VHH binders against h2kzm9r124to488. Designs and how they scored, part 54

Target 1, 365 residues: h2kzm9r124to488
Amino acid sequence: RFTIDTSRAKSNQYVVSLCSKKIGIIEYPDGRSDKQPCDVYWHNVVLSDMNKIVTSPQSRVNKFPGMTELAKKISLTHSISSMQKLFPDEYAFYPNSWFLPAHLADFHAFYRKAQALGKTEMWFIVKPDEGAQGTGIYLINSPNQIRNVDQRQLVQEYVADPLLMNDKLKFDFRVYGVIKSINPLSIYVAREGMARFCTEKYEKPDSSNFKNLYAHLTNYSLNKANEAYVHSNTLQDQTRGSKRLLSTVFHQLESRGVKTKRLWHDIKLILVKTTLAMLPEIMLHYEHHFYDSTGPQCFQIMGFDVMIREDGTPILLEVNAAPSLTADHIVPHPGRTLLEGGQRVRSIVDEVIKIPLVRDTLLLV
Short names: E, the ipSAE of ESMFold2; O, the ipSAE of OpenDDE; V2, 0.75 times the mean of E and O plus 0.25 times the DockQ between their complexes.

## First folded at step 16 (VHH; framework vhh_6fv0_2)

Design z1 (at its last look DockQ between E and O 0.81; V2 from the best seeds 0.00; counts 0 for: SAP .67 > .668)
Fold by OpenDDE, look of step 16:
Structure z1 (fold): chain B 365 residues (1-365), chain A 124 residues (1-124)
Amino acid sequence: as target 1 above (365 residues)
Amino acid sequence: QVQLQESGGGLVQPGGSLRLSCAASGFTFSSYAMYWVRQAPEKGLEWVSWIDSSGGETYYKDSVEGRFTVSRDNAKNTLYLQMNSLKPEDAAQYYCARVTETGGFEVIYPYDYRGQGTQVTVSS
């Protein structure tokens, strides 16, 4: 019978345990006391001692060594930029990006050139490399507005022409992919994903609204704090929620005449191309981490944040090496703000997405 | 058993044309979108063209857009790729491919079903 070690699953433990039970996998939440290897090891993060824990080459582990670092904003951009240089048309799905402080001069040069060409309404998003959940992100329309030029951070062109629906809320997709293996490379995409909506109506950035991140950033972690955030309790209600199923939004887009088949195809290509861009580094880290032995089989659930431009073309915003697999959210107590705490409530949207995702991943490997 | 058999490849000069065919069997051909993919030496598999199950929608890699035309005859269980204005960079082993769903997943790389391929060489 198939076995899984979830002793290091931590935040993922609930969903993994639930799915294990559903599909008949024997779970060891505290590890195996008999020191026998499990078939699968599930870790919530990449651990430096993975090679000491997962010693059997027949075992599988749900994390690639080094993936956390590789998926960070600057590292990812490095990988993609390398491919953009070779294949500029094929990798146009990633916005122009600059690493600070190293590329500050290049950014200035780009800006000057753009202005000379009459592109005076360009906006950029500044992202701290170590930042998560939208922390420290801000918009600029000039390089001189960078707050700290010495800080390690990513500057990217801001997507100012998002596809909007009737509600005029900016949104993106969290698409889930599974790298089943790297040798040979094998990639899967989940049919169901997430759409994340801003909580305030989108307007093109200007000096009066560029600080309103609720209109410009789609991150759930940010928007959930807004009173305008719409939690959905049912699948019927989620059609108007701040968090929706990917399939729901695709249906909505289709009803508007969007070529959703092409869109989905393009999104799948983004996943493949992005993974291919990362592959050399993934392989390097794997070989390095397991240099003294035959390594286990690694697989990994990845999150791809994709925004759709008004012309229907998708653009990659971010890659997450450890997308949240929690299926609940915090609701503020009556009369209190979210900052003051709240009650954990199950998210039907997250459950519908993440439970099958984990289940099917376990069945896949 | 799912079977795909490509044909029609060959040697052509730059600017020349080829028409590839793919014979499908072992599954309901008309129920599946189909792909053309190619692999050049020292390169990985790359997507070339996509056609939906009905043939009503077609999409192409940017580099082949306007030069290649994918079509299908569902009655004959056959997929086609008309390649015009061929370039040296088009030289590759060409495969017809089908993607399947596994549970809640789609396989997006590599393609789960493809034939032995047909070689396209472009040389002056």
Scores: ipSAE 0.681, ipTM 0.877, lowest interface PAE 0.5, mean pLDDT 93
Fold by ESMFold2, look of step 16:
Structure z1 (fold): chain B 365 residues (1-365), chain A 124 residues (1-124)
Amino acid sequence: as target 1 above (365 residues)
Amino acid sequence: QVQLQESGGGLVQPGGSLRLSCAASGFTFSSYAMYWVRQAPEKGLEWVSWIDSSGGETYYKDSVEGRFTVSRDNAKNTLYLQMNSLKPEDAAQYYCARVTETGGFEVIYPYDYRGQGTQVTVSS
């Protein structure tokens, strides 16, 4: 009989338990009392003590050591930028980025070259080294606006030309990839995913709205990270909710003339190329974490956040090493703010996405 | 058992043409979209073209668009790649690959190629 330890699945445990029951896996929600290993260990996050929890080489665990740090913006950008130097056309799907102060001259040169080519409205996000999540980030439209130019900080091209739906809301896709193994490398993509819409209509940045957009960028990042978007509770609510099925939005895009099969192909390439860019560090962290013995077989569900430019080109925004696999959300009580408390609401959109995602991942491994 | 067998490669001068074939067996060929992929020496696999299961839609890597044409004959279980205006950078081992799905997933790495491939050489 196939066994799973879900004692560290936390909020994701409900979906994993449901899927385990459906496919006949024996679940140990409190761990095994007999000290025998399970076939699969399901953790909600990358645990720093994984090597003490999962010790059998016959076991599988749903996280790679170190992946949380590797997927963070700075490390991710370093990995992709290294590949952009070797394969600039293949890695054009990631915004141009500069690590200051080392690349300050390169940033100035990029800006001058772009201006010479006729680009007059360019915006960049600056991420200071010691900022908290969502804080300390600011927009600039010229290199001379960089604060504390001698300190380590990341400058990245701001993607100001998103494809919008008829409601003029900015959106991104959450695409789920599964790294099944790394030796040999095996990657899957879930055909269903999430489209997440901003709560306010998009405004293109200019000098007159700069400060207002700074506040909105912070709020957008917090909403996306905390999944605080307005959620659809039925499939019929797909056109009005801030969280919609990827398939629904793809059909809408196709109706507007977007070549959605090409778009999907390009998104799949983004997942593969991003994973390849990260792979050396993934392998290094695995070897360090299990240096004394052969470790378990790691696999992992990854969240890839992709936006679409006006011309239909997909751009990688972020990678999430531990995307939420829950099917309920905290939303404000009717007529109140989220700060006054919230309520748990079942999300049919999340169920349609996440139950098959987890079920089919368990069947893969 | 899924089988894919490539043929039609050879030596050609720059600007020349070749037609590659891929014979498929062991699965319902007409139900699957297909790739052509290629591997140059000491490089990884690179996709070249894609064709849907019916043959009604195709798309190409930018560097080959306008020069290569992918097609299929579902009655003969055969995939084709017509390669015109060949350049030295097109020299590679060419494979056909199935777009494989499992449950709600697509396999995106590695490409699902099964054959030995066929060598395309572009030189003097």
Scores: ipSAE 0.756, ipTM 0.881, lowest interface PAE 0.4, mean pLDDT 83
ESMFold2 (binder alone), look of step 16: mean pLDDT 80; pTM 0.807

Design z2 (at its last look DockQ between E and O 0.83; V2 from the best seeds 0.75)
Fold by ESMFold2, look of step 16:
Structure z2 (fold): chain B 365 residues (1-365), chain A 124 residues (1-124)
Amino acid sequence: as target 1 above (365 residues)
Amino acid sequence: QVQLQESGGGLVQPGGSLRLSCAASGFTFSSYAMYWVRQAPEKGLEWVSWIDSSGGETYYKDSVEGRFTVSRDNAKNTLYLQMNSLKPEDAAQYYCARVTTTGGFEVIYPYDYRGQGTQVTVSS
């Protein structure tokens, strides 16, 4: 029989255990006492000591060394920007980005060229290096508005034209990709995913409202960054929007004339091209981490956050190296806080997405 | 067992036309979307066109839009690519590929091609 070690799966263990039972995999939730390796190791995050835990080259582990750092905004942007220089049309799905001060002249040149082509209203997000997880982010519409221009910071195009549903709510898709292997490269996409809606109506930036949008951007970024740690997620806390199935939202988009089969194809290309952009660093970290051995066969479920422009084209926003695979969440008892205890509540949307995702990933590997 | 067999390649002058065919067997062809992909010397596989399982919707790489037309005949289990106004940049080995699913997944890399391909050469 096929074996799995789930001792380091943490909050994801429930879904992995359920799937293991369904397909007949022998689970070791506390690890093996006989010191023999399992066929699969399921970790909740990328562990720095993975090479001490997973020692058999015949084993598979669901994380690549270093992937957490490689998927973070700064590293991801470096990887994609390098490809944008070589293949600008192929990588147009990621907002143009500049690392200041090094690219300040390039940013000014971009702005001047766009003005010469008749673009008179452009917005950019600025992320100062000294801001913590979305704090200190601000909007600009001219390079002259950059604060402390000699300080390290990231400037990125702000996508001010999102496709909205009839209720004027902004949304993005969480699309799950599986990197099955990197030599040779093998990538799968889950056909089902999540659509996440904000509960506040979208406001297009202008000179009268960009201060309010600054606060909104900070709150939105923090919600996305802290997805796994939301502990006061009650009906009274409306900063995070409702979850829907990707398939449901695709159907709604079809009714509005969006070419959803082309959209899906473009999303698939985003996953492939993003992975290709990251691949040299993924391979380098693997080689470094398992320098003296052949190492295990790594695979990984990745979350890709994609927004859709008004014209139906997708834009990559973010990559998550360790998306939550939980199908429930803990909410406080009525009239209590989470500090006073909580109750497990099923999420049917998460179950429909994540149970098949984990089951089929286990079958794939 | 899935089988795909490409044909119809050849040598043409710039501005010429070719029609490629892909004969499919071993699966329910009408249930699957299909790709045409191509590989130039020393390059990886490049997507060229996509067609829905019914043939009702098609999409093309920008560089071939307006010049290439993908079609299918589900009764004959055959996929076609009509290539007009050929350019030297179009020279490649052309393959058809199935949009393959396994469980709740779709394979997105590498493309699921199975034939030997058919060579398109555009003399300059």
Scores: ipSAE 0.743, ipTM 0.870, lowest interface PAE 0.5, mean pLDDT 83
Fold by OpenDDE, look of step 16:
Structure z2 (fold): chain B 365 residues (1-365), chain A 124 residues (1-124)
Amino acid sequence: as target 1 above (365 residues)
Amino acid sequence: QVQLQESGGGLVQPGGSLRLSCAASGFTFSSYAMYWVRQAPEKGLEWVSWIDSSGGETYYKDSVEGRFTVSRDNAKNTLYLQMNSLKPEDAAQYYCARVTTTGGFEVIYPYDYRGQGTQVTVSS
């Protein structure tokens, strides 16, 4: 039987343990006392001592060295931008981006040029490089509105023309991909994913509404704090929830005449192209991390945040090297805010997505 | 056993045309969407065209849009790629490919099944 070390799985431990049990893998939640290698090592995050823990070349580990850093906003942008220079049409799925402070002048130049061409209503989103879950994100319509030009941060064109459904809520997709191997490169996409909806109706950004992040940012971590957040208790209810299954939303889009087959195809291409853009650095980090030995086989579940434009074209927003595999959420106590505490409640949408994702990943490797 | 066999490649001048064929066997051809992919020297596999199982929907790489036409004859278990106005950058080994699902996953790179390929060379 296959063995799995989950001693470093931490937040992922519940789902990984559950799946291991389901498929008959012997789990070592505290590591193996006999110091024998496990077939699989599951880590919650990329650890600097991975090469000391995973010593057998026959073992597999669910993290690529350096992936966490590589998937950060600036690093990702750098990788994609390099490809955009070579293949501008093929990599048009990533919005124009500038990393500060290095590209501040370029950003100003871009803005001036756009203004000269009559594009006076451009908006940009500013994202801290180390920020997670929407922290520190804000919108601007002029470079002079950047709060701190000396801070490492990413400026991107804001997607102001999102595809909307009848509810007029801005939404994006969390698509899950698995990099099974890098030599040779092998990539899988999960057929089931997540749609994340804003909690307030979308309106084009203006001076009066640009601060309303509940209308402009799709991040769950942000929108869950809004009273308008709709938690779904059943698969039936999730069709109108703030979090929906990818398949549900695709079905809804299809009913509206959207060419969903093409859309899905385009999304898959985004995953492949993005991974290809990252591949040289992934390989470099791998070789560096395991320079003194034959390294284990690495695989990794990746999250791709994709938004659909009004014209039906998908846009990559973000890559997550460690997407949350938790299947619960915190519900505030009656009459209280989330800040005051809450109860952990199972998320049916997350369970439906993440349990099979992890299970099938384990079966894949 | 799933088998794919490409043919129709050759040497053409810029602006010329070729028609590629792919003979499929070992599976229900009409049940699967099919791909044309290509690999140029020192480049990875790249997607060229997609056609759904019925042939009702077709999509193309932007660089080949308007020049290439994918079609299929399900009765003959054959996939086609008409390539017109060929350019030097179109030179590559061309493969027909089928994607399969494994559990809840789709393989998106590389493609699960592909033939030996057929070589397309574009040179003056």
Scores: ipSAE 0.698, ipTM 0.888, lowest interface PAE 0.5, mean pLDDT 93
ESMFold2 (binder alone), look of step 16: mean pLDDT 79; pTM 0.795

Design z3 (at its last look DockQ between E and O 0.70; V2 from the best seeds 0.73)
Fold by ESMFold2, look of step 16:
Structure z3 (fold): chain B 365 residues (1-365), chain A 124 residues (1-124)
Amino acid sequence: as target 1 above (365 residues)
Amino acid sequence: QVQLQESGGGLVQPGGSLRLSCAASGFTFSSYAMYWVRQAPEKGLEWVSWIDSSGGETYYKDSVEGRFTVSRDNAKNTLYLQMNSLKPEDAAQYYCARVRTTGGFEVIYPYDYRGQGTQVTVSS
């Protein structure tokens, strides 16, 4: 029978164990005691000692070595910017970006040039390069507003013309891609994903309102600290939750005349082009990590965060190398704020997305 | 066995027209959305047009919209690409490909082309 080691799945173990049982895969949640390899290893993050844990070339592991660093904002931006220089129209889905501290002077030069051309207000988002969704993110309209300029961080042009729903909430999509293999390259996209909404109505940034982080950001983790957060605990609640199914939002967009099949195709191209931009480094890290022996067949579920402009064009915001595969979310304890601690409750939206995602990924491998 | 056979390519002057065909066999053609894709020398495959399984909806790469028309005849298991106002940049080997799905996934790389393609050459 087919076997899976879930001893390093951590918080994702519940979903992986459920899917393994449904398929008939023999699970080793504490690892095998007989020192035989499993067919699949499911890790929650990219482990630096993967080559000591997964040693059989017949095994598959759900992470590529080095992917956490490659998907971080600065490394990702470097990969995409290199392709933008060669193919500017093909890679226009990524906003102008500067990574600090190395390119601080370039950012100042861009700003001065734009001012000389008569632009009255320009907005930029500053993102720390640690992968935490929404923590430390802020808006600026001048290079002089950057905090801690000597720290690693990404500055990007802010998309000030997002497509809004009728309730005027800004949103982005979390799209799940699976890199099934790199030799040969094989990429899948899950047809279902997540739409994440701000908890307050969107207002275009100006000098008086740009510090309202909740109105300008769609990061689910930051939005969970907002007392106005609406939990989507049933599929019937999809029109008012801060986290909704991608398919629900697509149907709403289609009813408004948006060409959603064209939009979906453009999103698929973003996943492919982003993966192609990263691929040389993915291959180099794999070969370095396993250069002494034939390594396992790596695959990986990746999270792509995509925003839509009001003209219907998609923009890549982030890539997450280890998106959460949990089917619950944290809410505050009675009488306390979420920042003082929370408890886990069931999330129907996450279940509808993540259980089929993991099940079908296991069937692919 | 799944087969896709492209035909109708040739040499044409700029501004000219060609009609490509793709004959499908070995699978239920009417169940699949289809692509036309193309490959110029030393370039990767690029998507050109898409048509749904019924033929009711189509969309195109911006550079060919208004000039190319994709269509299908499900009774004849045949996909078509009418190419008008051809430009030198359209010169390529053209392939048809299936849009593949499995479970809750869509396969997005590589494109599922199976034939030898048909060459379109636009002379100066």
Scores: ipSAE 0.752, ipTM 0.887, lowest interface PAE 0.4, mean pLDDT 83
Fold by OpenDDE, look of step 16:
Structure z3 (fold): chain B 365 residues (1-365), chain A 124 residues (1-124)
Amino acid sequence: as target 1 above (365 residues)
Amino acid sequence: QVQLQESGGGLVQPGGSLRLSCAASGFTFSSYAMYWVRQAPEKGLEWVSWIDSSGGETYYKDSVEGRFTVSRDNAKNTLYLQMNSLKPEDAAQYYCARVRTTGGFEVIYPYDYRGQGTQVTVSS
């Protein structure tokens, strides 16, 4: 009875198809030949012609116009920074940030002031605005170490005091949220998420170790290339894996005396506050994209990367408007490096997270 | 059916105090963390305070920290908010709220399962 168009789902098609089947949705993987509207359109990316494809106001589409751009590092920072100016305490969960090249002078000023106050061990992370999966990211402890000051990039304070467990591996959480609607605003958070662990033990950055990104960056795309990466084959094994369930890590944290209920609450607030910061621009893009007609209902799965400080406070690292919904990973062939290719193997951690996420999202809309 | 009923609001002068109450029914009150949220004119819903199911842990919005105290009586299915040193910026409709879950999701905005609210006005 309920129909879904997955002709543009591409990388998401497997999971969406699987979930559609599970919940009894009629899937059109090639679109509807009869040109009738589907109830839901699932796109893996925001397309410029979305308004031409999704024409029925009764239909739903899993992407907000402009969200991809809005979630980019500089755009996101701009949105959050605007709120920080108004509500500095409430938005303290986002590190100080500077847009290059525009804010280079401000960054220098900040650094000088910090130095004058005796804060001599500050580190910063430099992130290209365009790029994903940790590409081009590096650490600095002085503005003079910026490689290209003319390049569009984001400089942020580096989180040098992460909460660590006994394994001393830096980790963050990928928390999944769903923006069900923007008018009125409606936000959901998935109770299950992902913890991503570095593959080398964390040490505070210094001149000798700051280039070791396996110790400092939690990105899966980076760490998977390290031989020390631990793939889990079972839910039992994932407790020590490089990818773990959020619930598992929360349990581990609780055993250490961390107030996990409060932590989860704080994380939820981050999702809400971040979404609120983005909301004006989301609305603007929606109105512009569907200016000539009543637009469809948009919803979107979002990924929020959150790190926990040593004091137990969460900090937002990144927002992903199109978090990967793939539930497999590549294992190198025997005797070969990952760069030389490998075999795709199902990730039990990803399956446990992403299949219910997509399923429940479809049930939600 | 989940029901929440707020009471205790009123008009106070700056620096004054109010104690809000919330009567809960239709669910196992002692099993759920509870929230106080508020909505001021021309503003959206904002979180004010959180208390875990047992009452052992509490958390507050920074702007109300040290002035407000949340508590609960699970035997009476009642949530409380003691508000001291009230400021004009505290004026709002106050709601008690419970998180709603659906499938693998928690609804985190807006705050579902809230009552009709109680009005707090702070004016000299």
Scores: ipSAE 0.740, ipTM 0.887, lowest interface PAE 0.4, mean pLDDT 93
ESMFold2 (binder alone), look of step 16: mean pLDDT 80; pTM 0.811

